VHH binders against Nicotine blue oxidoreductase (nboR). Designs and how they scored, part 2

Target 1, 204 residues: Nicotine blue oxidoreductase (nboR), of Paenarthrobacter nicotinovorans (Arthrobacter nicotinovorans) (q93nf6)
Amino acid sequence: MGDTDLPCVTGVLLAAGAGKRLGRGPKALLPYRGRTLVEDAAETMLVGGCHEVVIVLGANAQAVCARANLEPYRIVVNHDWSSGMGSSYLAGDAAAHTKNHILVALVDQPGLSVTTVGRLLVSHRPGRISSAAYSSLDSPRVLRRGHPMVIDAGLRPAVASTVSGDAGARVFLRQKPWLVDLIDCSDESTGEDVDTVEQMYRLL

## First folded at step 5 (VHH; framework vhh_enristomig)

Design s12 (from c11a with G101E)
Fold by ESMFold2-Fast, scan of step 5:
Structure s12 (fold): chain B 204 residues (1-204), chain A 126 residues (1-126)
Amino acid sequence: as target 1 above (204 residues)
Amino acid sequence: EVQLLESGGGEVQPGGSLRLSCAASGFTFSSYAISWYRQAPGKQREWVSTIYSGGSTNYAESVKGRFTISRDNAKNTLYLQMSSLRAEDTAVYYCAREDYEDYEGWFSDTYGMDVWGQGTLVTVKP
């Protein structure tokens, strides 16, 4: 049908970290539901409605490509991954077509679901940022911003401009909270990540 | 022991000024970005300002031009100079150490802060 002129959404999966705190190799290769965390996250983004998925790798990129089935996805290797997450986001942003929205997700959040991705894409409004949000532990009525997040194509240059040095996407969101729509995903996940051995129960 | 401790809060009239301090201990202060947050009665906690390890600064639009964040790395101390205070500035002010290694903190406003102070109350009289 006639959807060729509408903006598409490019999924950007940030998977460049070394997982040094966890000590189990790159988080991208952590076992999850009979495959690897990176395969599960990337497929979830694609099935959930992303037109394409760009996976940003860094630490042990060759090992990740050799051991995970990433054939359906576009791979970007960030050789500067050790400089921080901002450089990996910028690599993913640069790989996405400028007309597309970006859905950003992190590989170490095993609660990412097709439902959450689809909910964000359906809820997304032009000119805005749609953030998955989760109930605050200190106040269940208060939603906290989390991942994944849809950045409108029109806002991407401003976000990328802020994502440099120490600033990160966080500064843009702090400065312009009125541009952010919180989409409640508390029914799908807690929004928690896997960063230490003690947190590996979240993969169960 | 890693700690942040705020001081300098108090009562002030509209249009007045206050300087808040945050004393840091137990870590290499100069290596971290440190932020000020505030929470007004009945409101959510909001970000106010950040000063980075390199000395650059960012401000919330509501305080830009009125507040100045600064740091003294030799004294392990963060400051917030507040001027032209308004009733809307009444809040408990917190300093917090930034942790960009926390993935939610990289995108979330308040998540990923790994050390918080206990807060100091600023009351701007109506």
Scores: ipSAE 0.079, ipTM 0.492, lowest interface PAE 4.5, mean pLDDT 81

Design s13 (from c11a with G105A)
Fold by ESMFold2-Fast, scan of step 5:
Structure s13 (fold): chain B 204 residues (1-204), chain A 126 residues (1-126)
Amino acid sequence: as target 1 above (204 residues)
Amino acid sequence: EVQLLESGGGEVQPGGSLRLSCAASGFTFSSYAISWYRQAPGKQREWVSTIYSGGSTNYAESVKGRFTISRDNAKNTLYLQMSSLRAEDTAVYYCAREDYGDYEAWFSDTYGMDVWGQGTLVTVKP
């Protein structure tokens, strides 16, 4: 009867965007469950099994730090956030110890749960990428790749080498889809984000 | 009026070459990354290649060294030069414009694409 032998994982929460389409200020500060999206997401990652959580801020970083309680987490400010999400991922990757796996999450996905994080960490296999996956409403047996994702420590340099601008990890995933394990999380969330005012019901 | 229109598809013998074009209209073409995708009968759409606004390129492993993506910003046109064609390259080829600033699209293979062309059929016959 010992530990669960979960992988040693650094959570990387990408929260650097300005929320341009939504027009409600930075998404990190959107009200959610009596606090902010960034606070909820970061705590969920930590409680779900991440050894530590690195939050990558950019747009309005000073306001986010002043308004959200981020004391338990490591903050990285990406001053080049406007060049695209790739630069924010690279900032988070650089902050994580080279031997750790990375669990990447997006601040605008309010359906992130402790169960989903734990399921990914338990399911993760060496040398692979474990992606949360969600069933389509039109085809419930077809899984769509989504967030969060666990990137194996051994794959991080290769992933980082393909990241540029807004291209992100998708370039690596497109080139090597056989390295991706889909972990069904459709019982926990739809995997949908908050990008427009009409989608704000997802914060309820 | 934002559109992408593919052309240049057709029948070709194994080992042959073919050049696809994608004409863009209704937006500032030079500011966007544009991708080629393909869909074979009974399969999902798969990514083939991307060219970014700065000129950088990426390729799927299955086509690397055989296909070359390029763009002509003055003509608002994307190209895919295909060589050493194989039966497995038989598919409808689509061009697609990448949407910037979508966090979910950052890791999605196809969901970051906001404009798709109608497709052009490439058939490699033995």
Scores: ipSAE 0.014, ipTM 0.347, lowest interface PAE 7.6, mean pLDDT 80

Design s14 (from c11a with G105S)
Fold by ESMFold2-Fast, scan of step 5:
Structure s14 (fold): chain B 204 residues (1-204), chain A 126 residues (1-126)
Amino acid sequence: as target 1 above (204 residues)
Amino acid sequence: EVQLLESGGGEVQPGGSLRLSCAASGFTFSSYAISWYRQAPGKQREWVSTIYSGGSTNYAESVKGRFTISRDNAKNTLYLQMSSLRAEDTAVYYCAREDYGDYESWFSDTYGMDVWGQGTLVTVKP
């Protein structure tokens, strides 16, 4: 944490979605560990070593700000949230200082841990993207790219250019897989999200 | 029922060509981005190509210039024209529907793929 060998990183927490598939209101406000997912995720990013955390809100932003304690964080409201996650990523990217790397996390990842964040920051190398990676019981020897991930400051313009089109950030990663370092986090989480009612057990 | 069904796989010699098809049913095909993935034995599933609802295309670096993705919205069918095939192209090829615009889906290869086909085997003999 704050070690001279660790990257100077802005956390970008994407929390703008409406949670339409889940039907339980905004995912940012889902109960988790005695508070809300957005509070837990943001604090985990900060404690794990991010210099600051930018939270990108959109759907129900007023309700999220009223019900969650977000005082320690920078809030960006994405008025174009309904156009998709790309616009929310771009809003968060624009809020981060151009010299900083960004660690991007999704609010619906209850398995995000201080250990995972710290591991990514310690492992990050200049000019690369460091992605948390997870194996499954079906493929225990195969790591799948997941989140959070650290995008090197030098790659951010190229990533942003891809996202601002219809392509999305995922396409940049697929087109340039040699830029991605997979950091095994299988011991901390499965990398699973909460998108449907059946997946709510992941909040326990 | 929402379904994707691949066909066109088989055995081919190095330098040869194959055309894979993916027939879609149960949804408005023209409204979705559709992708090709492949999985070789002992390897993780690898993205190959995507075609968006507007017709724009993206390719993995390993296949760029050799493979061409296309769609026929009137037939609800996706194609992958494969040329200059190599031994390393040997894999089961899968068609997948992309659910873009979902904030869970942007950075992970596994998120936003809400419908997968059964796969079709392509074997390139050395």
Scores: ipSAE 0.015, ipTM 0.345, lowest interface PAE 6.5, mean pLDDT 80

Design s15 (from c11a with G105N)
Fold by ESMFold2-Fast, scan of step 5:
Structure s15 (fold): chain B 204 residues (1-204), chain A 126 residues (1-126)
Amino acid sequence: as target 1 above (204 residues)
Amino acid sequence: EVQLLESGGGEVQPGGSLRLSCAASGFTFSSYAISWYRQAPGKQREWVSTIYSGGSTNYAESVKGRFTISRDNAKNTLYLQMSSLRAEDTAVYYCAREDYGDYENWFSDTYGMDVWGQGTLVTVKP
């Protein structure tokens, strides 16, 4: 896992959601490992090999900036976060230098690790999308796509075009599955997120 | 129990048309995005089309302009109107419920397809 062998990658951490289903304020501020989830995720991306990290905030952005130490990172506030899921991704994509690859991560995936980030960056091939992949307990031999994901610089315009409106990045991945490399990260995490109060145990 | 049931498959000649239906039960149909997938003989399942809760639609490049996805929320039913059918459209067609909540599900198949139907066969014979 040497830095000189890794592509030049901007980390994009999506942290704009309101956390409405959880009901405990923005997920970005959930306590995790003695700090906040957004701080842990952003540092993990940077230490794992991202050249820089762009954090996309939206809901409660002022409170997140006031309560989390985000000084080492670039903050993008998506004022249109409520217009849809794609809006925050596009804001992060626009903030990254056009020649860089993007590693996209979600703030609500506490299983994100330095090892997982490094594995994706080392495994990444030009012209492709490298997706962390996880097997489930009911399907231990089947890998399914998860987060984080590396999008090659050359594919970013096509992905961004698909994300506009309700299209989403998933549609691009479904239309062009031959461009996606699944990188098994089952040994590091289950790929599970925190959406509801019952799932809070995943932060322990 | 949450269920999806496809119908409307059959045999058709190249250039013909066919309409598939998918009846949903056990959940608030109008709140979910629902997709059509297909599996041709000897191939993996491939995505065909999605209709979102708001009414927006997306299509695989291979069917764009020939297939139309629609929904009737009052009847809890999804449709796929297929026209200009080709031999390569021969497949078992499945409907599947998508879990599109927040941007957390954006890049992942983890929440994508949590309920599948049993499928309906479409055969395009010259």
Scores: ipSAE 0.025, ipTM 0.440, lowest interface PAE 5.2, mean pLDDT 81

Design s16 (from c11a with G105K)
Fold by ESMFold2-Fast, scan of step 5:
Structure s16 (fold): chain B 204 residues (1-204), chain A 126 residues (1-126)
Amino acid sequence: as target 1 above (204 residues)
Amino acid sequence: EVQLLESGGGEVQPGGSLRLSCAASGFTFSSYAISWYRQAPGKQREWVSTIYSGGSTNYAESVKGRFTISRDNAKNTLYLQMSSLRAEDTAVYYCAREDYGDYEKWFSDTYGMDVWGQGTLVTVKP
């Protein structure tokens, strides 16, 4: 089954958070490269090779839909977004066709690139989780798991069953680290997120 | 001041048992999930077990059935009961507080670990 150049993958973009720590409104609407973070991330996932992109919204969903151009994407509103990211992941998982792999990405990671998405999709192996991984100047020989990651269709039920509140997929990953392939993306990004005002320089 | 302090480490024989404690101060202990991690010589730190505020537990496959995590909210103390100890369990054991305030880093290995203890050494040898 090497006939497909890229795996059949649904992109799931988690964009439901309120941006509480940042205090600048929903992160999805933060300015980035002349548009919004959510528009940039979703387009990057689609252009990078995802068959489709599902955007999971929650906090300020109406404002995000009104201000961002999301016409090319499928929108899922998670009404339980305040219970934690796990509920948003489950909403995205439920919207994806059961036979597809999922590439999950976070809206607040501006270093997401077409190259990184493509590298993960090309590298993905059946029955595995392919995680973007990043080293730092402080630890150049150590790769740390980050986002985005591809969850094999066959592993999705097990991942979903372990998801609860903010404990999320990391519990599954901690319990089964041998299922995770680290794909070095240090040449494309630091893997850093925008959570606080001090981190806003990452949008420049 | 928020602190976690481990105790109970020591030398044990293979097949033996040992109980580790972690004393918490400076925060509402009952409201947080608390985890045990360990680091063997020359190895990376690895997750061992977590107990949530509601009492639910999760374990690494390598310790499942041999280790039991528990908490005493009245004493602000976390425990790790270790049984059937093996040479591979030799490590410095750390307790860590889970921080669920960073919603966007849910998938990250760095998310949820905002307070660490100083560690307690467990050595399993004949």
Scores: ipSAE 0.014, ipTM 0.356, lowest interface PAE 7.1, mean pLDDT 81

Design s17 (from c11a with G105H)
Fold by ESMFold2-Fast, scan of step 5:
Structure s17 (fold): chain B 204 residues (1-204), chain A 126 residues (1-126)
Amino acid sequence: as target 1 above (204 residues)
Amino acid sequence: EVQLLESGGGEVQPGGSLRLSCAASGFTFSSYAISWYRQAPGKQREWVSTIYSGGSTNYAESVKGRFTISRDNAKNTLYLQMSSLRAEDTAVYYCAREDYGDYEHWFSDTYGMDVWGQGTLVTVKP
């Protein structure tokens, strides 16, 4: 019964930050392809195969909800967002059903694609973490771990237990690299984010 | 000018010990998490250990119990005490400042490091 189906996966889109370094308001509302980054990312996750998408908002949550069309998605407002991304991740994790895997993505990665999401979901194996990985022209034989990432339902409690203000999921991943499957997505994106004004060309 | 400068590398026999140092300048050292990375010939750069601003520490499984990371905030200096050294520990060791200023870096292995040192070579020879 259902053993040929893709895993049931909740998408968790982290969009709680203030965009402090960029200085252009919340990254969630940055213009992208005739809409906003948060709308594009959330739709990409749903179309790519996530059962549902939970969007974690924090900074300017009211403005984001007012200006972006988020009706198809579940919204979680993390009022502790300023304590760090760990709290936003935990809020998203808590909102997802305990039996589901989660696919976690960041709102500021405009290169997120339906193909990348689908590739991760198809590639995911029980008891593991499936990470999108990227090589560059300067280092074509070196894959670097990036986003999005699928965390197996069975590993979620262990990942959550290591997440705190300064210590995020990076610590779990670096300490237990043998649990991570790198899924090459270099053909879809560079894995780059938009953090500074100079990087805004990545929204083109 | 923000800088990190490693020292203390050298040649040791298997089972030996070395203490690496990393001198920081140009920033508020106590406010940052600082990490040790290493790169062996023909291999990718790999994470070794991190010490956070609050003093908590994390280690790669391959070095846990053998290496100890510590910091002296008054001297703006990071240390890595290495014991029970193995041939596989032969590498150039780098210290790196963790940039947690933006939460987008929390899941990335490579994107969170904004300042790197020049490295110090550790060679474990029989």
Scores: ipSAE 0.014, ipTM 0.359, lowest interface PAE 6.8, mean pLDDT 81

Design s18 (from c11a with Y103F)
Fold by ESMFold2-Fast, scan of step 5:
Structure s18 (fold): chain B 204 residues (1-204), chain A 126 residues (1-126)
Amino acid sequence: as target 1 above (204 residues)
Amino acid sequence: EVQLLESGGGEVQPGGSLRLSCAASGFTFSSYAISWYRQAPGKQREWVSTIYSGGSTNYAESVKGRFTISRDNAKNTLYLQMSSLRAEDTAVYYCAREDYGDFEGWFSDTYGMDVWGQGTLVTVKP
């Protein structure tokens, strides 16, 4: 939070999905706070303390670029987006400077806030992964791992190697849970996404 | 109907052994990665082991060298052979089918599993 000793961080916003289950076109273009989800999320990451923001597009990339104001950000088009989110993460990781930490966020989480981004960056420790975590009213003392996450620069090659293998990114986190710091963000959001029509109330 | 059903839990002394089973039905078992998770009283659910459709395996560091995951595709059954059991292994053990189709699934343990069993209790008593 405004401390010049904060780590150099590249925001990676994963926005490559087609939104097929929702049926309202790409989630990146869903209306939110007078603009689009992708514009709101990207600006939130930048204002929250990311040095730069890389947006990974895939499905409908040309339509997203034509309709959203993404001028301040770096755009990476993942032509392999249909193979899954792992390929989109790898595209974003490859675009970030090797010395920077990565803050990875999902475009379909409308509860992303400047406060949450800033809290993760301030809390981040060298050699670790800082994960936003959320509790519910039903289980207020139990924190669930969620997004966004800060991946330390030193861990990025190992994470990328796991993602590109048969195991996926979750296996790295499962095998090395001692490297993960849970940062309570329950006061800012529930950590929930917009995946179905029933969940669209989260955009209101 | 897609279902996973665990069995084989029980009480055991420290240093003892147990073999857990998970019976799968309603889907093509051999095509999926299947995982074991556990949840101790008052703690979060934690990952224990995964076996992939191709036969490769991964283990949590806390159980590596003590537990062995295996599968019998002809019987649609997953196993967890547990040895050198410790008090901290006391938990309800769950099997779960992996699905990487979900946008968040690649980075979240909770959102990557699409089918869960009911669980089987393992109690390691001093």
Scores: ipSAE 0.016, ipTM 0.357, lowest interface PAE 6.0, mean pLDDT 81

Design s19 (from c11a with Y103W)
Fold by ESMFold2-Fast, scan of step 5:
Structure s19 (fold): chain B 204 residues (1-204), chain A 126 residues (1-126)
Amino acid sequence: as target 1 above (204 residues)
Amino acid sequence: EVQLLESGGGEVQPGGSLRLSCAASGFTFSSYAISWYRQAPGKQREWVSTIYSGGSTNYAESVKGRFTISRDNAKNTLYLQMSSLRAEDTAVYYCAREDYGDWEGWFSDTYGMDVWGQGTLVTVKP
């Protein structure tokens, strides 16, 4: 990291889920680009411009730490991971320095790229939320919000206040859509998750 | 089969009230969060309100204090009580089921809405 024009951002990688729908063990450990999804995503966030990366683990945290090389990153274990995504986000938020913006990403979204991370950080404006956005070939003029997203340091308390067990940041974004800047990343990814065996082709 | 059916729309004068209903069938209604969305002519569909399985609620800023979402799990029915209606509330109102099965997708507003109703038109006309 040598560019002082980028905001001071903590990457928060949400990797606490058990991967129950997929049935292949924790998604964090899925093979991807010669390593694991969690290693690829965390390095991409760091290389893309995050000052540090906090990885939130939960289900099978001990196995993930044993099998993935996570030494460069800060690990937070969310023992309440089964209560829902919001609890994992709050654990990551609490671990980040209060003055930093947060770039939040999900481990189950292959195609997270250094370019996408850098584009969000460069585009980010004070007091705003910058969300990666994606269009489809059948709706090329319609951008839909996706991940990752940058939450301005000044908005973090309000986001944390609205996050509940299963609701995540989606509720805050719906309540205040005028605070959200959509950053087109359709050229880098479809923004789609790997939730089922049929979707594992997305790891290729 | 799995279905959501909205009713209760119509014409109303500014400052008036309407109660929308959404009848659910073919699934365990009490296990899902259910939302109201609306789409005005020439605009993108926007979220209005959500009620969770436990009964907690969230509202869009534009409708807070004027709209009240509620549910009757015994009747598999969702309600939206609308008061102090304004011309800007004119839209087709949709009921939508939220799918919380995949926690990883909860930050995206494009994932987790798997069943939609046909819509009911609300026109606020002087």
Scores: ipSAE 0.016, ipTM 0.404, lowest interface PAE 5.9, mean pLDDT 80

Design s20 (from c11a with F107Y)
Fold by ESMFold2-Fast, scan of step 5:
Structure s20 (fold): chain B 204 residues (1-204), chain A 126 residues (1-126)
Amino acid sequence: as target 1 above (204 residues)
Amino acid sequence: EVQLLESGGGEVQPGGSLRLSCAASGFTFSSYAISWYRQAPGKQREWVSTIYSGGSTNYAESVKGRFTISRDNAKNTLYLQMSSLRAEDTAVYYCAREDYGDYEGWYSDTYGMDVWGQGTLVTVKP
């Protein structure tokens, strides 16, 4: 013996935003690899080791459900999505069983890979937050935390209590950095999002 | 050109107060969460406070109850009202724009801040 099984985890895919800065409709429906960002991200989370995937929708939820094949996943519609993305995290957190860890991913970050998800799950330690981390060409030896993140089941209530507005888990992470393990994923992705028209090349 | 410019720093006595300002230009200020960070000599840059476009605020524990962040969207200006200042508050203070817009908080969070000001020095004399 020496090896352990992967932890039991619920994937929470945040896909509730309206894509206001991009202006191309909901980011969940952006074309990616012959389908949509939401379909690709959700399948990657499931194949990568998540026991289940909860997709949190909000803006244009009916259109997303009508146009994307989301049958394998559990859908949570956050009717309060315009109050800020923290409310979407809380909706996803509430939908996950209290005993499970949560792997949080963002729908607009292409390059989420099965390898990255698996690496986080294998690396995860009890009582901690495991964050994918990325270096830049300007600072190749400095890792910055990003998404996806695994939040230990034992920390979820504390994280949830600090989530408000658009802050999400960032406030908790900034106040308690000693609870965060940085898992280097620079070899898999840059961790960058698609937020403006100029960034759409990242979908190629 | 997207720019943030801090002002209002200076020297104060312990227990004193200062108000910092951050003037924003080149983007729709009201659509972004804006933060204050600080960096003391020889220390890492640390987060101080954030205000979201909807008006909600967050503070580091070390400044909670002493500092107040606010914004004036009509003037494209961010403020940090500092009271009960301590020697340990001596630092260069920076304002920074969140990479994402207010309603898309989680979607551009990989690197957090994409625009930084040049900083304004606050010195609290021992």
Scores: ipSAE 0.015, ipTM 0.392, lowest interface PAE 7.2, mean pLDDT 81

Design s21 (from c11a with F107L)
Fold by ESMFold2-Fast, scan of step 5:
Structure s21 (fold): chain B 204 residues (1-204), chain A 126 residues (1-126)
Amino acid sequence: as target 1 above (204 residues)
Amino acid sequence: EVQLLESGGGEVQPGGSLRLSCAASGFTFSSYAISWYRQAPGKQREWVSTIYSGGSTNYAESVKGRFTISRDNAKNTLYLQMSSLRAEDTAVYYCAREDYGDYEGWLSDTYGMDVWGQGTLVTVKP
């Protein structure tokens, strides 16, 4: 592994969903840390070590672009967003240079931190998938895979070929669990998202 | 009120076939991806197959070419047609509703399942 020959990491932030269960408009625009979830997540990925950040928008893309400051990032609009999150991943994958690893993050995970991003990038090994992992209160020593996740450049074509509907990398990971390195991030976050009004306390 | 109920399990000889059914009630069946999982004695529960609301399907490598998942939205029913059954297919089979939300379920195996059925036992023996 030479420093000058290491591929860059492209952050892919999936932010295309409609927020249908929450009913508060697109999750990308939810207030968080004095700005919006999309702005916070994208900056966290960039500061954490991603060479660039591609934000995949879909539902209400025009409103998101008008109301959030996304100038430092590359925007991809997935017009097929309603067909499922897999289509949004494919749009982000297509926008990233083929030689780069991809760090995939979700806009609705407020626990994303610079520390978590940096830990994944430092821990990443060639030919593998590095997944942030979290323990639960009921099973504090058992790690469950979560987000964000680093997909090695060499695995991206195989991941892309298995993506369909909402399954995304989940199907690939179920079929090839031996390729996954779990990186414990329990000290930074629970890995929880914001899907319903009852879960909005997670933005605090 | 929200319920999934499996049926169709039983004893079958190696090389045989069985069709499992899962009847759904209490929710808009057509709007959800529904999966089959199985748990063999002494093993962890493993994913078998998923069918999405749009009709696309995915299968675990161990069952590809032998199992077919399908759905009948008018009857709120999920099916798993199993052929060329092997001793290692012996397990309790569960159907589960996928609750992907907008983002979280895309990557996580842990958070995607919100409703499980009671299971139906399939025993493959000579």
Scores: ipSAE 0.014, ipTM 0.389, lowest interface PAE 6.5, mean pLDDT 81

Design s22 (from c11a with F107M)
Fold by ESMFold2-Fast, scan of step 5:
Structure s22 (fold): chain B 204 residues (1-204), chain A 126 residues (1-126)
Amino acid sequence: as target 1 above (204 residues)
Amino acid sequence: EVQLLESGGGEVQPGGSLRLSCAASGFTFSSYAISWYRQAPGKQREWVSTIYSGGSTNYAESVKGRFTISRDNAKNTLYLQMSSLRAEDTAVYYCAREDYGDYEGWMSDTYGMDVWGQGTLVTVKP
């Protein structure tokens, strides 16, 4: 007890997508490091410092729960998953305690690390959004906003309202860029996801 | 080839108006959300406006009520009607295609914007 206390944070792992572009079933179940992407990402969030992890499932939720070991985590099934990622975020947000910050992560980003999660939690400031940031591939000295992101408890209602009225949380971030702190995580990952068959090398 | 090409920039007096165009080719224009971005001298690129495939629109707070984004799917063209122009609107304006595949672009500028135009310069001279 010598330093500023770390914030109490609920991890929200967005894993509701069908993986239609990839064509290999739900991305949550893609093989990764001897298990599945969803298991690896959820454990990384918990070990990295999240108080709890809420996994938002949708497409093939029953198959995901049957094939992945998700017992340590809270499962929320978004039955409206096909309407878009905004509905999945809102489902995760609703499951988190109102006083907690939320750390949002995507299941299809294999570069998520315990170090990146811990760095965001330590760096987070009240009233702000802390975004992992990665060097642009076309401009290596320019940082681009990526995942995961920590949304301050005080900003969650405004973010949720924007998602409900507009397409995605991106609109909130674009309208209020001065609220965003970029936390350089280029030493841990490129921030790249797995969306096409050609990108599956990122799981190796 | 997938391409976006902006036009319509130029010099204008404060309080004046300009209409920017962005011609799209090589993809099904009507299926994508398309955005306008701008970059002022010495500043980072900032988002201005988005129009979705269904016609819904969003605007940056600084341009809301002054700028109008629209699209003509038959002509594969995006427009930005700018009115009440101010010196701070001076920038190179870019159009960009949004790709909302799966989780791409949900909260990140690293994902979602996969095609950019060359830009068109708007100068508001006091």
Scores: ipSAE 0.042, ipTM 0.457, lowest interface PAE 5.5, mean pLDDT 82

